VHH binders against DExH-box ATP-dependent RNA helicase DExH16, mitochondrial (SUV3). Designs and how they scored, part 22

Target 1, 187 residues: DExH-box ATP-dependent RNA helicase DExH16, mitochondrial (SUV3), of Arabidopsis thaliana (Mouse-ear cress) (q9smx1r213to399)
Amino acid sequence: LVEDILKVTGDDVEVHTYERLSPLVPLKVPVSSVSSIKTGDCLVTFSRKDIYAYKKTIERAGKHLCSVVYGSLPPETRTAQATRFNDETNDFDVLVASDAIGMGLNLNISRIIFSTLQKYDGSETRDLTVSEIKQIAGRAGRFQSKFPIGEVTCLHKEDLPLLHSSLKSPSPILERAGLFPTFDLLS
Short names: E, the ipSAE of ESMFold2; O, the ipSAE of OpenDDE; V2, 0.75 times the mean of E and O plus 0.25 times the DockQ between their complexes.

## First folded at step 28 (VHH; framework vhh_sonelokimab_d1)

Design ee1 (from bb4 with V62K; at its last fold request DockQ between E and O 0.58; V2 from the best seeds 0.71)
Fold by ESMFold2, look of step 28:
Order: structure tokens, then sequence, then C-alpha cells
Structure ee1 (fold): chain B 187 residues (1-187), chain A 122 residues (1-122)
């Protein structure tokens, strides 16, 4: 108990402690085909229309069923979708979600797959920030299975360089917060 | 051509039950999400609920209070609506609909049935 506390707080490099709690592996191979989708995958996209389009595409391949999570989904529905995804006994073993995967949802995600590293923010289409990429990617890894290895990749190989460089960068939130790890949701 | 044909409507007493069917033809039924709407006299059409193309995923309007159950049988190209504990307020024309692309918050219909009248009255 005391040793666990000292291990978390004793490291000068907070990134090392955080990675031990929820290690993250950036993959070098994109998921360029629906045949490469696996149980525990979360495909991240940034419009409701795209969420349902990817859901149907994955389900029509015949090997997986998808739950969905996004910000405008009613809270009780979001909870039901998360519960269904986490239930290892059924076929709804893939998640298609927006960046609304955050605090309040327990999602046992094995691999994050970015459909794109751009989003429309209400005014313009822009690249995701380093912080946004890290927060989303950091959801990979099943917390309740005691620090499972999480994976992250993209649909398109052209996005991998930005993903990899972003994951190596220090988080602006970490530099501002001091005591708040990069993979924590601040609010 | 695509056809959706509702049946099973009629007159029922309050508290009764009714099962509506929707027979589909002219398209690949098991590639479409399908759902039920209704329109009471003098009111706007309202969504009741839907079931996914594979039959494993159902969703209902927020106003639905658990009296209705949607199911489908892809081997028969048929959509069903089981209605229990019927009330006079359920009196409406009931329509089935099919959509190739649908989401939980907005069922976008590509095809509509002609409707079947359900009247709940003593």
Amino acid sequence: as target 1 above (187 residues)
Amino acid sequence: DVQLVESGGGLVQPGGSLRLSCAASGFTFDEYDVGWFRQAPGKEREFIGAISWHGRDTWYAKSEKGRFTISRDNSKNTLYLQMNSLRPEDTAVYYCAAGEYSDYLDFESDYWGQGTLVTVSS
C-alpha cells in the first residue's frame, strides 16, 4: 500500500509512472481494412454521421457488432452502450466513438484507432492538438484488467507520423498542472 | 419495387394487446434498419422505435414507456410491433419504415408503408 503510493509519487519522470499504470503502444501498421478490426477496438471519429457509417461498415463485414458513444447521446443511452461494450460475453465487442470518451465512462478498450486526426470544431476543420490526441489515445488499455497493454494506430498510414510525434511530446496539460498526469481527464 | 405493407391494425379495447406486422419486398430486408412511426389525428408523425438490420439492436423514442416491443424476422422479411396495455391515446395510423442509414437520435427513412389504423376504444 505505502510502496504503491511512493512508486507513483517517487518518480521524477511522471510519464514513466503513468505508463506503468496504463502502458500504451503506438503501432506502426495502420488498420486499413475492416478485416483487421479486433475485439476491444475503439474507432474514433468526429461526426455523428461518420460514427454510424463506420458502425454499419464494420457490422456488415460479419465479424463484429458495434456499440457507439458520442456527446449528444443521452446519458442513460451512453451508459447502456458502455456496459454492452464492456460485456465480454456478447458480440458487441467493438466501439465507434467520438472524443467524448472521457470521465464517467468505464470503457475496456484494447486498441484506439483514429479514423482521422482532424476534426470540425464548429468554425473550421483543424488538426487535433497534441493534448487531444494523448487524451484519446490514453483510453486504450483495460483499466479493470490491471494495466493491460493498450494499442493505438490510425486507419490511414499518412496519419501515423503525426500520431507518433504527438505521443512523444510533453503534454501542455502536464506542464501547466505539475501534479496531474498526462492521461488524466482534468475536467 | 420496394414495398412495405403493414397489417394487424383494428379496433381494440383499452388495456388490450395488438401485434402489428410489416411485410417487406423489393429490397434486401436484412441490409436495412427498420422501425415504427405513428400519427394520431391532428398530430405530427412520431417515432416509436427501430431495430437494426441484424436484429440485435433495438431503440425506442424517449417518450416510450416500455409497453411496446419491436422485433424482426429476417427469414420472413417481416418487422413486428407488439403493443400491450393499449390506451385511447394510442389511437393512430401506424407506419413501418426502412432506412439504409439510421442513428439512435434520427431515424432517416428511405421507404414507408401505407399505414394501418389502430383504434383503442371501449
Scores: ipSAE 0.664, ipTM 0.843, lowest interface PAE 1.2, mean pLDDT 82
Fold by OpenDDE, fold request of step 29:
Structure ee1 (fold): chain B 187 residues (1-187), chain A 122 residues (1-122)
Amino acid sequence: as target 1 above (187 residues)
Amino acid sequence: DVQLVESGGGLVQPGGSLRLSCAASGFTFDEYDVGWFRQAPGKEREFIGAISWHGRDTWYAKSEKGRFTISRDNSKNTLYLQMNSLRPEDTAVYYCAAGEYSDYLDFESDYWGQGTLVTVSS
């Protein structure tokens, strides 16, 4: 569908197919608390306000410092934050991020933690799609890295069914495409 | 009562250095991110930089990166701004601010100081 749309507009399309080489393990239990966050964790949320709120909460627990990644950050800042997170020599070993982590950043994430599986799309709050969940969850674990096995879970137990069902489901075939406000526009 | 009181402003020659201080009282200082702003005559207030509540994270406006250094001493409830290689265009009233939550792109302040004047002139 995307290729067809771009053909009409005359844009060049480069399709990249990625095969996951590292296993992803969906956890059966949520993270019990912010204090249970560990090195390599990435807490995913969908507002700037929440990103910095969680950052503060995690840091106030006194075990970790947080780097942040979201789309409206200048590219150089975003890269610096990612680099800081990946740097094992510092204490910024936890990441609080938006779905921007799915945009091809090199991040050594051990475990993805969804703070929520709902997102405001500019008109209403909706569940994340299977594709969105898989794209974000897929950032956990990296082949031939410090974290060869990725994990994914939620902050809240009630979100686990949607997470598990989404990860077990095949990616939907897109029959429609639309432009939706990104995190940057909604924050 | 919450107070932020800037000090250290004054007249300095181009190329000179100056260190500003901001003394905080009336609130739990180490629970707030704090930062520096400035307002030149006839211009809008602009962000300089900020430091996290724990003092281990700092961020600066792109235009000021390298010449200015922000630090804090939570034991003294004090915020600092070290300014080097000052230029006439740095002439402004400098304000300190405190906010419960930081934002690398938009520092939202809960409290403001009254400001201290810095004049860079030959």
Scores: ipSAE 0.842, ipTM 0.917, lowest interface PAE 0.6, mean pLDDT 91
ESMFold2 (binder alone), look of step 28: mean pLDDT 84; pTM 0.850
OpenDDE, look of step 28: ipSAE 0.786; ipTM 0.889
ESMFold2, fold request of step 29: ipSAE 0.664, 0.626, 0.602; ipTM 0.848, 0.826, 0.813
ESMFold2 (binder alone), fold request of step 29: mean pLDDT 85, 86, 86; pTM 0.858, 0.868, 0.869
OpenDDE, fold request of step 29: ipSAE 0.839, 0.825; ipTM 0.915, 0.907

Design ee2 (from dd2 with E108Q; at its last look DockQ between E and O 0.58; V2 from the best seeds 0.51)
Fold by OpenDDE, look of step 28:
Structure ee2 (fold): chain B 187 residues (1-187), chain A 122 residues (1-122)
Amino acid sequence: as target 1 above (187 residues)
Amino acid sequence: DVQLVESGGGLVQPGGSLRLSCAASGFTFDEYDVGWFRQAPGKEREFIGAITWHGRDTWYAVSEKGRFTISRDNSKNTLYLQMNSLRPEDTAVYYCAAGEYSDYLDFQSDYWGQGTLVTVSS
């Protein structure tokens, strides 16, 4: 479908399909405190303001330093942030990011933590779709890496039912697609 | 009452060095990212660089990277700007600013100093 859309516009597209080779474990408990943050964690949120707010909160605890990744970040800066996060020789062992973690970055994430399962889509605040949740959650764990088993959870326990149900749900067949700017590009 | 007071400005010859200080009071300094700006006569205020609240990260305008170094001492509520290899085009009023949150793309300032004049001339 995406290829068909781009063909109409005359754009060239390269499609990459990846199969997950490592298990992903949905946790039954939330990460409800900063003290529960651990090395390899990626806290996911959907605004620049929230990203830096969480970064500061985490860093104030004195145990971790955070790299940041979001869509409006210059590509070279995103790469540098990713490199820093992946570098085991420094103290930057936590990532605070938007859904931009899926933008061609190789991130060694142990655990995905959703700060929220809702985002502003340019019109209203809505629940993340099953596809969105799966795509983001799937960034946890890497085959034959330091974190062979990925974990995923939430900051708030009330979000856990939606997370679990989404991960158990079959991926919907893509019937239509649109190109929209991400929220972090607009804010 | 929130105050940011710049000092250290003055006349310096081309190629010289100068260290500016910004003394903060009236707010929790170590909870704010802080940075430096400057405004030359007839020009817009421009970003120089900034430092995170904990002092572990700094970022600079591309044009100033390498000559200017920003640091802070939270125990003294003070922000510093070390300027080396100064040029006549560096002549400007230099301002310190504090913001609760800033990022690599945009420094959001909540508080501003009154500025200190730096003149680079032979």
Scores: ipSAE 0.421, ipTM 0.741, lowest interface PAE 1.5, mean pLDDT 88
Fold by ESMFold2, look of step 28:
Structure ee2 (fold): chain B 187 residues (1-187), chain A 122 residues (1-122)
Amino acid sequence: as target 1 above (187 residues)
Amino acid sequence: DVQLVESGGGLVQPGGSLRLSCAASGFTFDEYDVGWFRQAPGKEREFIGAITWHGRDTWYAVSEKGRFTISRDNSKNTLYLQMNSLRPEDTAVYYCAAGEYSDYLDFQSDYWGQGTLVTVSS
């Protein structure tokens, strides 16, 4: 994945220096009801099964249609889903996605909503790291975009303390790497 | 008693078009994602594409090259497949299927039709 190498290089040097030219607002209340889902929302979850379960739940409420993005989706399909989400003229105005919403896709996300702060990492279920939470949350809002102010919250009230404390913490990887940090270098 | 009944198959020349229909009964059609598969003799059943229960989202197998269009009419409990620019390689028995839970990579079918034969021959 050359995409991840470019993100890590940029994140380690340029992103940390100028990462938040746009505001990121951690919300104090969860999104506990489908009635609170709005245009530009991205609901983040960490399994393909859950992505499609949330898509169906949101769509059955009758107010929004959902695009989806996840790592095993074929690249051309993933690009088409992102384009559809960004396109104001169609009805697919909510995104349900995995942490694959990282580098490599242009997504006009207004609000990130974590369905959970845990993920299965290939060997165990664990809490997201501070860095993972910051990277995912940072996808909300973009300087000089349709949604310049990004919001972030959780589906469940119980997750808000970890979200908020994580957003206040400095990144441990950036501290260890000094002036020229490296993170998640891939080949 | 669930039934899915395909119709509209037949003989068509290469480059031609054909519309298949699938009439559904015995279940709540508008709660199911529905899709099309095909099977040539001696081959495995091949996914063509599907459409969500609400009819607003469609997806297709990568091997389909934009020649097929899936639609549904929930008021008539009917699924459609519009096939254009047909080739001899499209000759197969075409099946409709209904599934309560599907995703873009794996359409899980709960119910199957009996099939309709499409023959593309010059």
Scores: ipSAE 0.551, ipTM 0.786, lowest interface PAE 1.5, mean pLDDT 82
ESMFold2 (binder alone), look of step 28: mean pLDDT 81; pTM 0.819

Design ee3 (from bb4 with S52Q; at its last look DockQ between E and O 0.56; V2 from the best seeds 0.00; counts 0 for: pae E 2.2 > 2)
Fold by OpenDDE, look of step 28:
Structure ee3 (fold): chain B 187 residues (1-187), chain A 122 residues (1-122)
Amino acid sequence: as target 1 above (187 residues)
Amino acid sequence: DVQLVESGGGLVQPGGSLRLSCAASGFTFDEYDVGWFRQAPGKEREFIGAIQWHGRDTWYAVSEKGRFTISRDNSKNTLYLQMNSLRPEDTAVYYCAAGEYSDYLDFESDYWGQGTLVTVSS
């Protein structure tokens, strides 16, 4: 479908498919406190304001420093943040990010923590789709890396049912595709 | 009463260096991100750089990166701006600001200093 769209616009596209080689474990309990944050964690949220609010909250606890990744960051800044997060020689061992973590960045994430399973899509606040949840969750764990097993959970226990059901659900067949500005682009 | 008081401004020759200080009082300094701005005559106020509350994260305007260094001493409630290789176009009133939250794209200040004048001239 994407290829078909790009053909109409005259653009060339190279499609890369990746197979999940590392297990992803959905946790049955939330990360309910900042003290439960650990090295390699990526807290996912969908507003720039929340990203920096969580960054400060985590850092105020005194155990971790946070890198940040979101779509509206300059590319060189995003790269630097990713590099810093992946660098085991520094204290920046936690990531606070939007769904931009899937945008061309190699991030060594141990555990994905959803701050929320809802986002503003430009018109309303809605639940994340199964596809969105799977794409983000899939960033946890890397084959033959420091974190061979990825974990995924939520800040709020109320979100766990949707997370679990989404991860167990088959991916929907893509029948339509559209390009919409995300919060990161609008901020 | 919240106060931010800049100091260290003055006349300096091109190529020279200057270190500005900003003394903060009346609020919990180490809970705030702080930054530097400047405004030249007839121009808009422009962002120079900022440093987060813990002092381990800094970011700068692209035009100033490399010449200016921002640091802070939370034990002294003081913000610093080290300026090197100064140019005539750096002539401006320099302001310190404090805000609860800041990011790489924006610095929303809650408090402002009155500014200190820096003049770069031969």
Scores: ipSAE 0.748, ipTM 0.875, lowest interface PAE 0.8, mean pLDDT 90
Fold by ESMFold2, look of step 28:
Structure ee3 (fold): chain B 187 residues (1-187), chain A 122 residues (1-122)
Amino acid sequence: as target 1 above (187 residues)
Amino acid sequence: DVQLVESGGGLVQPGGSLRLSCAASGFTFDEYDVGWFRQAPGKEREFIGAIQWHGRDTWYAVSEKGRFTISRDNSKNTLYLQMNSLRPEDTAVYYCAAGEYSDYLDFESDYWGQGTLVTVSS
């Protein structure tokens, strides 16, 4: 089915599908202040400098300490950060991270908070794709964990429409298939 | 005017211990991450480790073998480096540094001390 669409367009693509056993709830209210950060939150941002800036901002409010995860961390450091975040017995109960949270770590995230829906891709700043948004948001909540229901929202209310529309969208490949006229399916 | 003043350097025998201090003034010490670096003769400056503003999160260079301990006392605006089991290769100028933001891979300093010399020899 998907290969037939690709043959008409002449492109090679790789399709990633997602299965989720736990509910993911897109919230309708942004996190409007640091006082709304709570245990189990993961604030997602896309630069190392912003990770540490948000960590310091949250910690200065005096209610939480933050662990961090990003792709360039050494593996043993990354594992120690994840273990500390998952440990209910201490104050390091908030995570500030990049999209590297999808790289095989066990993270007991209650709520994903997007600081932005844009990232720098090496040459320009661009919007996150629907797939990227779904992958990141899908890390919230986990069947048979402390947080079986995952929540997701944004830091800024202006980003909520894109978040919500992205989470309601089918796979980008399936959505594009619905946009091609029948004539384009055969060449 | 910002000042970071290291003290406690000197000549010690191999196997000895030394505690370095860094006294801070001219900025809000408890809002800054602080750390230690050293530079041996003819070598590049290397990171030893750092401690967050609140004192609850410390990290060390991967090559650190657990002989050094960083602590801070925010009531005295002072950063410490406890060095144990000193070896001749620990001979270096030791620098205190402060940064408003820091990360585990790269301590970006806003302020530097002038350094204190530690010489380990018999």
Scores: ipSAE 0.466, ipTM 0.757, lowest interface PAE 2.2, mean pLDDT 82
ESMFold2 (binder alone), look of step 28: mean pLDDT 80; pTM 0.810

Design ee4 (from bb4 with S102N; at its last look DockQ between E and O 0.02; V2 from the best seeds 0.00; counts 0 for: pae O 6.4 > 2, placed apart)
Fold by OpenDDE, look of step 28:
Structure ee4 (fold): chain B 187 residues (1-187), chain A 122 residues (1-122)
Amino acid sequence: as target 1 above (187 residues)
Amino acid sequence: DVQLVESGGGLVQPGGSLRLSCAASGFTFDEYDVGWFRQAPGKEREFIGAISWHGRDTWYAVSEKGRFTISRDNSKNTLYLQMNSLRPEDTAVYYCAAGEYNDYLDFESDYWGQGTLVTVSS
């Protein structure tokens, strides 16, 4: 499955590719509560309603403010959100995002949290592919950064088996026209 | 059955204004970003602009910024394109499109209208 997320829209978008230079640790426990959210977390979900619902829920707890990133944001807005998230001088230390986190954004993510491992693909709700899971998970951790080791987990423990099995699975050859690095580059 | 139906096209003089509408049905309109494209005779289809699902964010092609304004009414499942200061080079078939929130609107958007013709001529 190849998704065309970024096309020519009349706006200039800078695309960055990254190689994995730091380890990624799949956690054996879920993040089961809002109270367990911590600085550098990126909660990944695949519905607009969920993105904003989680943002609201997290912010209501009073410990974190959330930036949001999804594919259809205006480029300047998306960049501003990313910049805000990366800015240690503010209280926006959590990100709620779709798989758009892999689209040319330099995000200092400590831990990826999958709210779900299913998404609507335009026709039906399906499981994420191994490639999708790996690419998203690979966004956690940055070499020589505040978070040199990336972590990945889920909100629901029942999703952990699929997460772990996917991360251990061989990566299929996936062509994303240079917009998304292959898992081999992010592993 | 998903439908996007453009309306409001027609003949207009240079310098004139026109407002296009796009009526959506058969899908959850407020879960989609929507936007406008156009295709002139002998030219490739080009992006005009788009608006987010909640209507708070808009973005435009650089060439069209300032003259065109996009808005939406989710209660009516309708997308609008206000075109001002129209020029002969704006003559084209105008299309509305809808895409999921996590995807940029592009030429491979999920849903497309059949288009409405706008002719700018003296």
Scores: ipSAE 0.017, ipTM 0.282, lowest interface PAE 6.4, mean pLDDT 84
Fold by ESMFold2, look of step 28:
Structure ee4 (fold): chain B 187 residues (1-187), chain A 122 residues (1-122)
Amino acid sequence: as target 1 above (187 residues)
Amino acid sequence: DVQLVESGGGLVQPGGSLRLSCAASGFTFDEYDVGWFRQAPGKEREFIGAISWHGRDTWYAVSEKGRFTISRDNSKNTLYLQMNSLRPEDTAVYYCAAGEYNDYLDFESDYWGQGTLVTVSS
């Protein structure tokens, strides 16, 4: 399939496959209550309204303050939020973010927590794809950071089967991630 | 008896600065997000910005970015608005509000002040 795409584009493309440098650990237990939120957590949701709702809920429990990141934030604001979250001397030690956590931001996330495995895609509400789940979950843990081992779980026990099966699924680079590396948990 | 009392309004020259205060009483001030709104004659109330209950997050309407600064002092139950580089278009009644911030420009107000008039004119 890769050779057909290369013939169509005419580009001299070198395809690389990469393994994750830091381990990703899918947890067997959901985060069922705000009291289970801990430093380095990133709660992922898919609307700005939900981001602020979760921020309020976590902060009112009195243990953490939350930075926020979502796609429509101005770039300098996104950078300031990321810097605040990464600052170990700062008590903004939890992140609430959309799936736009991404390219160009350095985020020292210990654990990814999916609030849901569904999103609105511009046309309908649907389950996240395996590629989307892997991409988001792979933000947990970073080689050469405070959190070299990344964890991932959900708020709801009902979502854990899809999370776990998605993380075990292999995915070709072209079919899921284009010409760049894909995340793959070896099953 | 819940009260939000704005002060510091008045007449100011174009290009000048003004600091508004809002004194709160009769409720637990530091449990609320608080914000500033304004209303020019014949217009609807317009959100200016808000500051979180803990005072560590601020949100501003994009149209007012850079000229206005919101702060709060929970030990004095007081919200502030610092306004710089004032223009005649800033002439309005300015209101403080206590409530809940739920996204940019989506501030649900539980309590309102009576307002303080700011007039920017030569």
Scores: ipSAE 0.436, ipTM 0.726, lowest interface PAE 2.2, mean pLDDT 81
ESMFold2 (binder alone), look of step 28: mean pLDDT 83; pTM 0.841

